# VH-VL binders against b7kms5: the designs that were tried, part 47

Target 1, 80 residues: b7kms5
Amino acid sequence: DTFETVRNTIRIESEVDESLRQLCHEERITKETWLEAAYLYLCEKPEELAQVIQLAQERLSQRKAIADYKRAKTMQERFL

## First folded at step 21 (VH-VL)

Design v_7
Fold by ESMFold2, fold request of step 23:
Structure v_7 (fold): chain C 80 residues (1-80), chain A 121 residues (1-121), chain B 107 residues (1-107)
Amino acid sequence: as target 1 above (80 residues)
Amino acid sequence: QVQLQESGPGLVKPSETLSLTCTVSGDSVSSTYWTWIRQPPGKGLEWIGYIYHSGSSYYNPSLKSRATISVDTSKNQFSLKLSSVTAADTAVYYCARIDFYGSELVPFDYWGQGTLVTVSS
Amino acid sequence: AIQMTQSPSSLSASVGDRVTITCRASQGIRNDLGWYQQKPGKAPKLLIYAASSLQKGVPSRFAGRGSGTDFTLTISSLQPEDFATYYCLQYWKYPWTFGQGTKVEIK
């Protein structure tokens, strides 16, 4: 089979990326093949997929909250 | 492209409340801080204050606590109410965005076209 | 409140001239200074933020300098479309305040 691929850039938390890189090296795979395999595997497992989605939503919310917090601090420091 | 549009009455009677709405397109009112600035005819610019969708706000003391800015996320709008107006409140009123480029605060990077509000009997 | 004083209040210059507008704060404002251009009947337009950062879409002939209390806006080669009033804004401490404006007239 010939696969059409898309080039993407992804921003991953450094601790997670470090752990994922180590896993991929130990298992002799790449990050992209791990990502594809993880997604395809989860598509067949509705309950596990729901758990991953919930975690992803929580992490997304946390990243937004950190950004909002920093902006709020910047605006607050301008009071006397 | 971010666009801001002021709307509201152009004539307000003394002692009444000036009420203006800013409609935002190309951005969400929940994404950052929003503000009002005014300019009396032939004069300079005066910052009124800001609102953030969480309710965080600031108001210029020069308005003597007469100003209130609010957000309506469902309509993607924010508004200004200025109570007990006098002839001194006659001005062009602008809505504007206060944004961040990364961590850098960038004040009033986009403005509405402005709307003249005249306070007269 | 922090007072911003612009100099000069107005000036006339020819196309191609180098024009410098000065803005002085009554106390230190770090680099929290913006420059805005306003043409008659129009809303102000952001030119410079953080004292020296050029807003996207603004011609490179505009340059901001300074920190603390003394700031300048320079137009390196004045063009006919630069006829306008220029305002500085301090945005360090509330209330944020504008300078009184500098009207640039092209002969």
Scores: ipSAE 0.592, ipTM 0.902, lowest interface PAE 0.7, mean pLDDT 93
Fold by ESMFold2, fold request of step 23:
Structure v_7 (fold): chain C 80 residues (1-80), chain A 121 residues (1-121), chain B 107 residues (1-107)
Amino acid sequence: as target 1 above (80 residues)
Amino acid sequence: QVQLQESGPGLVKPSETLSLTCTVSGDSVSSTYWTWIRQPPGKGLEWIGYIYHSGSSYYNPSLKSRATISVDTSKNQFSLKLSSVTAADTAVYYCARIDFYGSELVPFDYWGQGTLVTVSS
Amino acid sequence: AIQMTQSPSSLSASVGDRVTITCRASQGIRNDLGWYQQKPGKAPKLLIYAASSLQKGVPSRFAGRGSGTDFTLTISSLQPEDFATYYCLQYWKYPWTFGQGTKVEIK
């Protein structure tokens, strides 16, 4: 039973990352094994998966809005 | 691989409207800010202005309110219209991207090849 | 509008020379300064943004320095492909403005 892995990079909000890092440390797991387990678990639970997807969609919208706001502020500050 | 391509007529009569389109590939015109820059033959560069897909824009006062930049998200294009042209508007016109690497503003990181527009009778 | 003055307007140099181009702003622009290279008949190419950050794919012999009003672009060992016109751009306050250019010619 072998695991082939792919190296990827992701960006996580710092407070969420700190909380996740603490959880993984306390449970003696890694972020990547947590991610894999969470996904595999949710694949068998359609109602819970839908709730996670809804939250993910909300967070995606919030992150986009924050990024757009910061970029707009950067462009606006350049008026006299 | 971001690529920009200008298109439009190379000859425009005085007092008419110069109209150019930039076709974007390898990126979405909705992802960031887009811009036009011009360069009279043998001379330096002049920034025209920018557009964001929301309608937010800026125009260089040197163009005396004659410039309009617009976005067509369905075609992944943005365009320049410059009204009431004179011989002074003869230049190579470039479209370009204004982007952000993280939070860092990076102006004109990709350019089109440029198109010469001559204003003459 | 913020005026950008480049010096020199032109220079002649040999392959292997160290070349320094200066750009001076008429008022402070923080580090919102870019450098562009343009070869005849071609679009400008971004070299440096944020005064000192090297754009992807640009050779490490290019280096930018400065902040405020005084900025430099240095080419540590000039190569045949570096003979071009170089422009600085301030992008702190609108309208964003280019310097007049510095033509680097073969000696």
Scores: ipSAE 0.594, ipTM 0.896, lowest interface PAE 0.8, mean pLDDT 93
Fold by ESMFold2, look of step 21:
Structure v_7 (fold): chain C 80 residues (1-80), chain A 121 residues (1-121), chain B 107 residues (1-107)
Amino acid sequence: as target 1 above (80 residues)
Amino acid sequence: QVQLQESGPGLVKPSETLSLTCTVSGDSVSSTYWTWIRQPPGKGLEWIGYIYHSGSSYYNPSLKSRATISVDTSKNQFSLKLSSVTAADTAVYYCARIDFYGSELVPFDYWGQGTLVTVSS
Amino acid sequence: AIQMTQSPSSLSASVGDRVTITCRASQGIRNDLGWYQQKPGKAPKLLIYAASSLQKGVPSRFAGRGSGTDFTLTISSLQPEDFATYYCLQYWKYPWTFGQGTKVEIK
């Protein structure tokens, strides 16, 4: 009858975070309740969950590629 | 907990090739840049060069093109070969990591324990 | 290559003393300067990166300052475990180069 909660810190791209913050404000909900609702909704929809996982994998790959590019640029600038 | 461990022969004959391997645990050799540094007994430190798993590399001109660093992703290792060695190449050899904390380059944040390689006359 | 010159080459000090080691680059290196501590028989240990950023697990008595060509490492209250040789490293332009070292001996 009471929720047990875990406090977490996550890192979200600024554009996505701003959009999510605005959505939550307009709908009078919180980010944590949105996250819980989205996950619980998807748990009962295997095909939709798979599509979200695919998108998450693509975003992870993109974030890694951007980081690798910036690091390579940093190392390259140190040649004469 | 990132750990690096050098391995290879401690004695090498003049004119032969020095060959060392660094085994990485607690991190992937594909995650960042890896490097070798050496220190002749009782003397200062000399950077040898770096490798990135994609093949990007740099070698200190002081080694006169004798050094080659390579990566074995499947074994999570990287290695050093130094050809045509002389007594001047006698040193403790360290492997180390070149990393990034966010966008900040952090040189040689973790080191192996070092291995002495002696080039005998 | 960029030459890094440390001073002094060696020093002796008492426990509790404030110790300052300097490092001068032969040309500007921005703040791409690291400090390393090496105890006998051990690998070097990173203390400071980016001229003034303290590495995780390094005691707060160590502080780095400087930019451009002139840099300092200060130990605010020298401890017996600080007996070691200290090296600066420039990592702006290749080849990256170390200073010749400063040996700190505790009286």
Scores: ipSAE 0.609, ipTM 0.896, lowest interface PAE 0.8, mean pLDDT 93
Fold by OpenDDE, fold request of step 23:
Structure v_7 (fold): chain C 80 residues (1-80), chain A 121 residues (1-121), chain B 107 residues (1-107)
Amino acid sequence: as target 1 above (80 residues)
Amino acid sequence: QVQLQESGPGLVKPSETLSLTCTVSGDSVSSTYWTWIRQPPGKGLEWIGYIYHSGSSYYNPSLKSRATISVDTSKNQFSLKLSSVTAADTAVYYCARIDFYGSELVPFDYWGQGTLVTVSS
Amino acid sequence: AIQMTQSPSSLSASVGDRVTITCRASQGIRNDLGWYQQKPGKAPKLLIYAASSLQKGVPSRFAGRGSGTDFTLTISSLQPEDFATYYCLQYWKYPWTFGQGTKVEIK
């Protein structure tokens, strides 16, 4: 079988990225194929998928909160 | 690609309220700060104020008593209202993005094309 | 409010010329200074932020320098598309304020 790939830019939290890179290296796979496989696996596991989505939403919320804080601080400095 | 587009009436009568909307595409209004800037014909640029999706805002003291900037995250828009307009408020009005590279501020990296608002009776 | 004074208000130059525009702040603004290019009938375009950081997609012939109160925008070799009005912006203290502009026109 042949398939077409799409270019993506993915930013991963540094500690997670390091662990993932190490795993991929040890298992002789790539982050791309890991993500594809993990997603397809979860698609067949509705409960696990729901859990992962929840965790992802929490992580996103945390990222946004941190970003909001940093932006607010930057803008606040202009009042001092 | 990030795009901004101003919309609203190009003609406003004196003492009325100027109302403009900026529609953002290619980025979420919840991602950063947004601003309005105006330019009278043949003149320089004047910063009006900024808005954050949280509702945090600040206005140029020259316009503070008359300017209101708001954000509508559901429509991915933010707006400007300027009350009690006079001929002095005739200008091209631009909406723009205030970006951040970490803690580094990058003002006005994307602009709308601008919309002329003429105050005339 | 912090006043931004650009000099000159206008200048005439030829293609290939080195052009320097100055912006002076009435008080220290660290490096919170931006440069913008505006062509007739168009919105301003960000060239430089943080006094010396080149915005993505902007040609390397544009360079910003300075800190504190004195800043410069330099075009190393003026190109036909560079004839425009240039503005500096301080965003160190509110309200943010622009310089009055410098028109670069054909000699």
Scores: ipSAE 0.647, ipTM 0.927, lowest interface PAE 0.5, mean pLDDT 95
Fold by OpenDDE, fold request of step 23:
Order: sequence, then structure tokens, then C-alpha cells
Structure v_7 (fold): chain C 80 residues (1-80), chain A 121 residues (1-121), chain B 107 residues (1-107)
Amino acid sequence: as target 1 above (80 residues)
Amino acid sequence: QVQLQESGPGLVKPSETLSLTCTVSGDSVSSTYWTWIRQPPGKGLEWIGYIYHSGSSYYNPSLKSRATISVDTSKNQFSLKLSSVTAADTAVYYCARIDFYGSELVPFDYWGQGTLVTVSS
Amino acid sequence: AIQMTQSPSSLSASVGDRVTITCRASQGIRNDLGWYQQKPGKAPKLLIYAASSLQKGVPSRFAGRGSGTDFTLTISSLQPEDFATYYCLQYWKYPWTFGQGTKVEIK
């Protein structure tokens, strides 16, 4: 078997990234292979996958809210 | 890639309302702020105002009483209405994006090609 | 409103020349200053934001400097495609205002 990889830019929340990095270091794996393995594992676990998706949606919503707040604040400061 | 495109009538009669729409592709209008800028023929640039997907908007005081900017997230568009137009409102109208790098503003990193609106009887 | 005054209003230069355009604000605007290039019949193009940050894809011959009230755009070596009109923009306070423009013409 041969594998081709696709380069992607992934932005991870700092605390999660640090924790994940530490785990990967301890287990001698990479974040990339962790993500691949986790996804493949979840593909065989439909209930767990659904839970992860929900969590991911919630996190995305939170990111958007924070971003919106920061942008609004930045724009509002121009009135002061 | 992000693309903006203005559309609307190129001719408006005095006292009527100028109406333009900016269609955005390659980015969601819900992602950032959007703005209109105009330029009379052979003249400089004038900032009209901005809008956020939440509906928050602000207008240049010079046009505040006449300008209305709205956003339609379902169509990924935002629009400009300018009421009671006169010959002085003849200009190329541009829509543009206001982007952010963290808390750093990056105004007008993408522009539409502009659309000429002539006010004439 | 904050007034932005560009200098000069126009200049003539040759390819390879060092060109400097100045923008002065009527009051302090920190580093909330942008520079734009506009060619005839085209929309303005962002060159510099935050007074000195080069926009992605813009050649390194363009440089923005300054803070407070005095700002400069420098083209280290003018290229044929650089003949255009340049505008500064303050976005420190509303309403955001442009300079009157500087036309860079061929000598």
C-alpha cells in the first residue's frame, strides 16, 4: 500500500493543542496520525461519532461567537 | 478566492433612490464586516459606511440621513440604498471587505470592480 | 472628521526612481493607516495596512512608514506597472477618510 498526503492548515485552540502535543510526544505519534486514527476509529463508532460531531459544532459556534465579539469590539473602539 | 461584484441600475433619476447589491463569493458575509465606497468621476474616494452580518451598521455623517446598508446572509449579499439622489451622487460605487487579522483591522483587502451610477433626468 | 492631506498631489518619475508619498493626518491616528493603489478604470488595491504592514502579494518595493500624524509610502524602485494614483486611508476614527490622492506619472 502507498499513501498520499494532503497538506492542510489546522488551527487548534491553544490549550487543546498543548495537551494534544504532549500526548503525541508521550506516545511517539503525530497530531496528523492522531487525527487520522481518531477519525477512523470514530467511523466504526456511530454513536461516539455523533457525539464528537455535536461537540465540534458547539466548539465552532463558540469560536464564531468569540470572533464576532472581537471584531465588534475592534470596530466599536473607533467611536471612542 | 474572495470575489465581490456590484449590481444594480446604472442610471437613476434625481430625487429617486439609488439601489445596489454586492454579491460575495469565496467568503461568507457572516465572517466579517462589509463596506461601500464611492468615487465621483475624476475625483477621490469617499467611504460610505459598513455593515456587519448582525445588522450593525454605521454611515459616514455626510450620507447618514440618506444611506442604508443591509445584509442578506441567505444570498451572501449586502446592499446599499441612497435616497434623494442628486447629480452629486454620480459616482463609481465599490463594495469591499473589511477583514481582520486578530484584532488588527485590514480595511478593504478585496474590492468589487465597481459600478457607475449616473444621476440624470 | 479627521482630514488626510497627501503630498504631493502629483509627481513625475522614471522607472527605477525612488518615490515617496506623504500623508498627514489632522490628528493622531496611531498606526491605523492604509495605502491603496488605483489604476484608471480599476478598483483600488490595498498595498499597506496598519501603516507598515505589507499586504499579501504586494511587491516588497512598497513600504509604509510612520505613526501618529505623519506617514509615508515609499516605492524603492519604480516599475512600469506602478504608475497610478495612490490614496491613504485613516481608519482610526469614524468616519474613515481618504487622502485626496497622489498621481504618479511618467516623466
Scores: ipSAE 0.645, ipTM 0.926, lowest interface PAE 0.5, mean pLDDT 95
Fold by OpenDDE, look of step 21:
Structure v_7 (fold): chain C 80 residues (1-80), chain A 121 residues (1-121), chain B 107 residues (1-107)
Amino acid sequence: as target 1 above (80 residues)
Amino acid sequence: QVQLQESGPGLVKPSETLSLTCTVSGDSVSSTYWTWIRQPPGKGLEWIGYIYHSGSSYYNPSLKSRATISVDTSKNQFSLKLSSVTAADTAVYYCARIDFYGSELVPFDYWGQGTLVTVSS
Amino acid sequence: AIQMTQSPSSLSASVGDRVTITCRASQGIRNDLGWYQQKPGKAPKLLIYAASSLQKGVPSRFAGRGSGTDFTLTISSLQPEDFATYYCLQYWKYPWTFGQGTKVEIK
């Protein structure tokens, strides 16, 4: 059997991306197959999955905060 | 698809408070800034002010003393109140989105259809 | 407040014509200039932002140019659906202000 792939554009924080890149290089895998494997593994580990989701939510909140700051800065510059 | 819709009374008596609500769909009001613009019949456009989901707002100095913009994230709405209205406040009122491409502003990329508010006794 | 002056206030043109509308700011506004199209009974529609960036879905016959104080909106070949009133907007300094509008009418 064969499987189809879907093209995705994923933005990863630079330090995490570099670390992941290094790991994948050492293990002769790709970030794509790493993500697939990690997800499939976590699907069988509900407690670990919950922990990862929580971590992901925290990271998302951080990204939103940064985005909010940048937008606010842009708007504030127009007072000066 | 992002959609905005104004709602509120189309008739307001002088000295009373004009009150409008903009309902947003296809986007979260927490995602960016939102604004009100008005246009008197047969005239140009006037920017009223903006609101951020945090509550941060700024108003055109011409209306600052009378205008209040608020946001309700739970309803995905934001509102405009204009106190002590006169005939000069008769206009079509539009709500719109202020978007960002990175740090670049994209003002008013989506508009409501507008709602006419007439100030009359 | 920064004043935006559009010229002309109105013009008559034919389908296929090249149309140019100018907007002048009373002071420098960098490239924080938007162009909007409004048809009767309808809300304005964003055409150009950042003086020259074409909004998604806007035909390529529309082009914005300029920086500082002088800006232009050009319609390379006027189409029937382009007869409308056009407004410029500066959003460099508060309060944000519109030009008085330019009505493009059919000749």
Scores: ipSAE 0.650, ipTM 0.927, lowest interface PAE 0.5, mean pLDDT 95

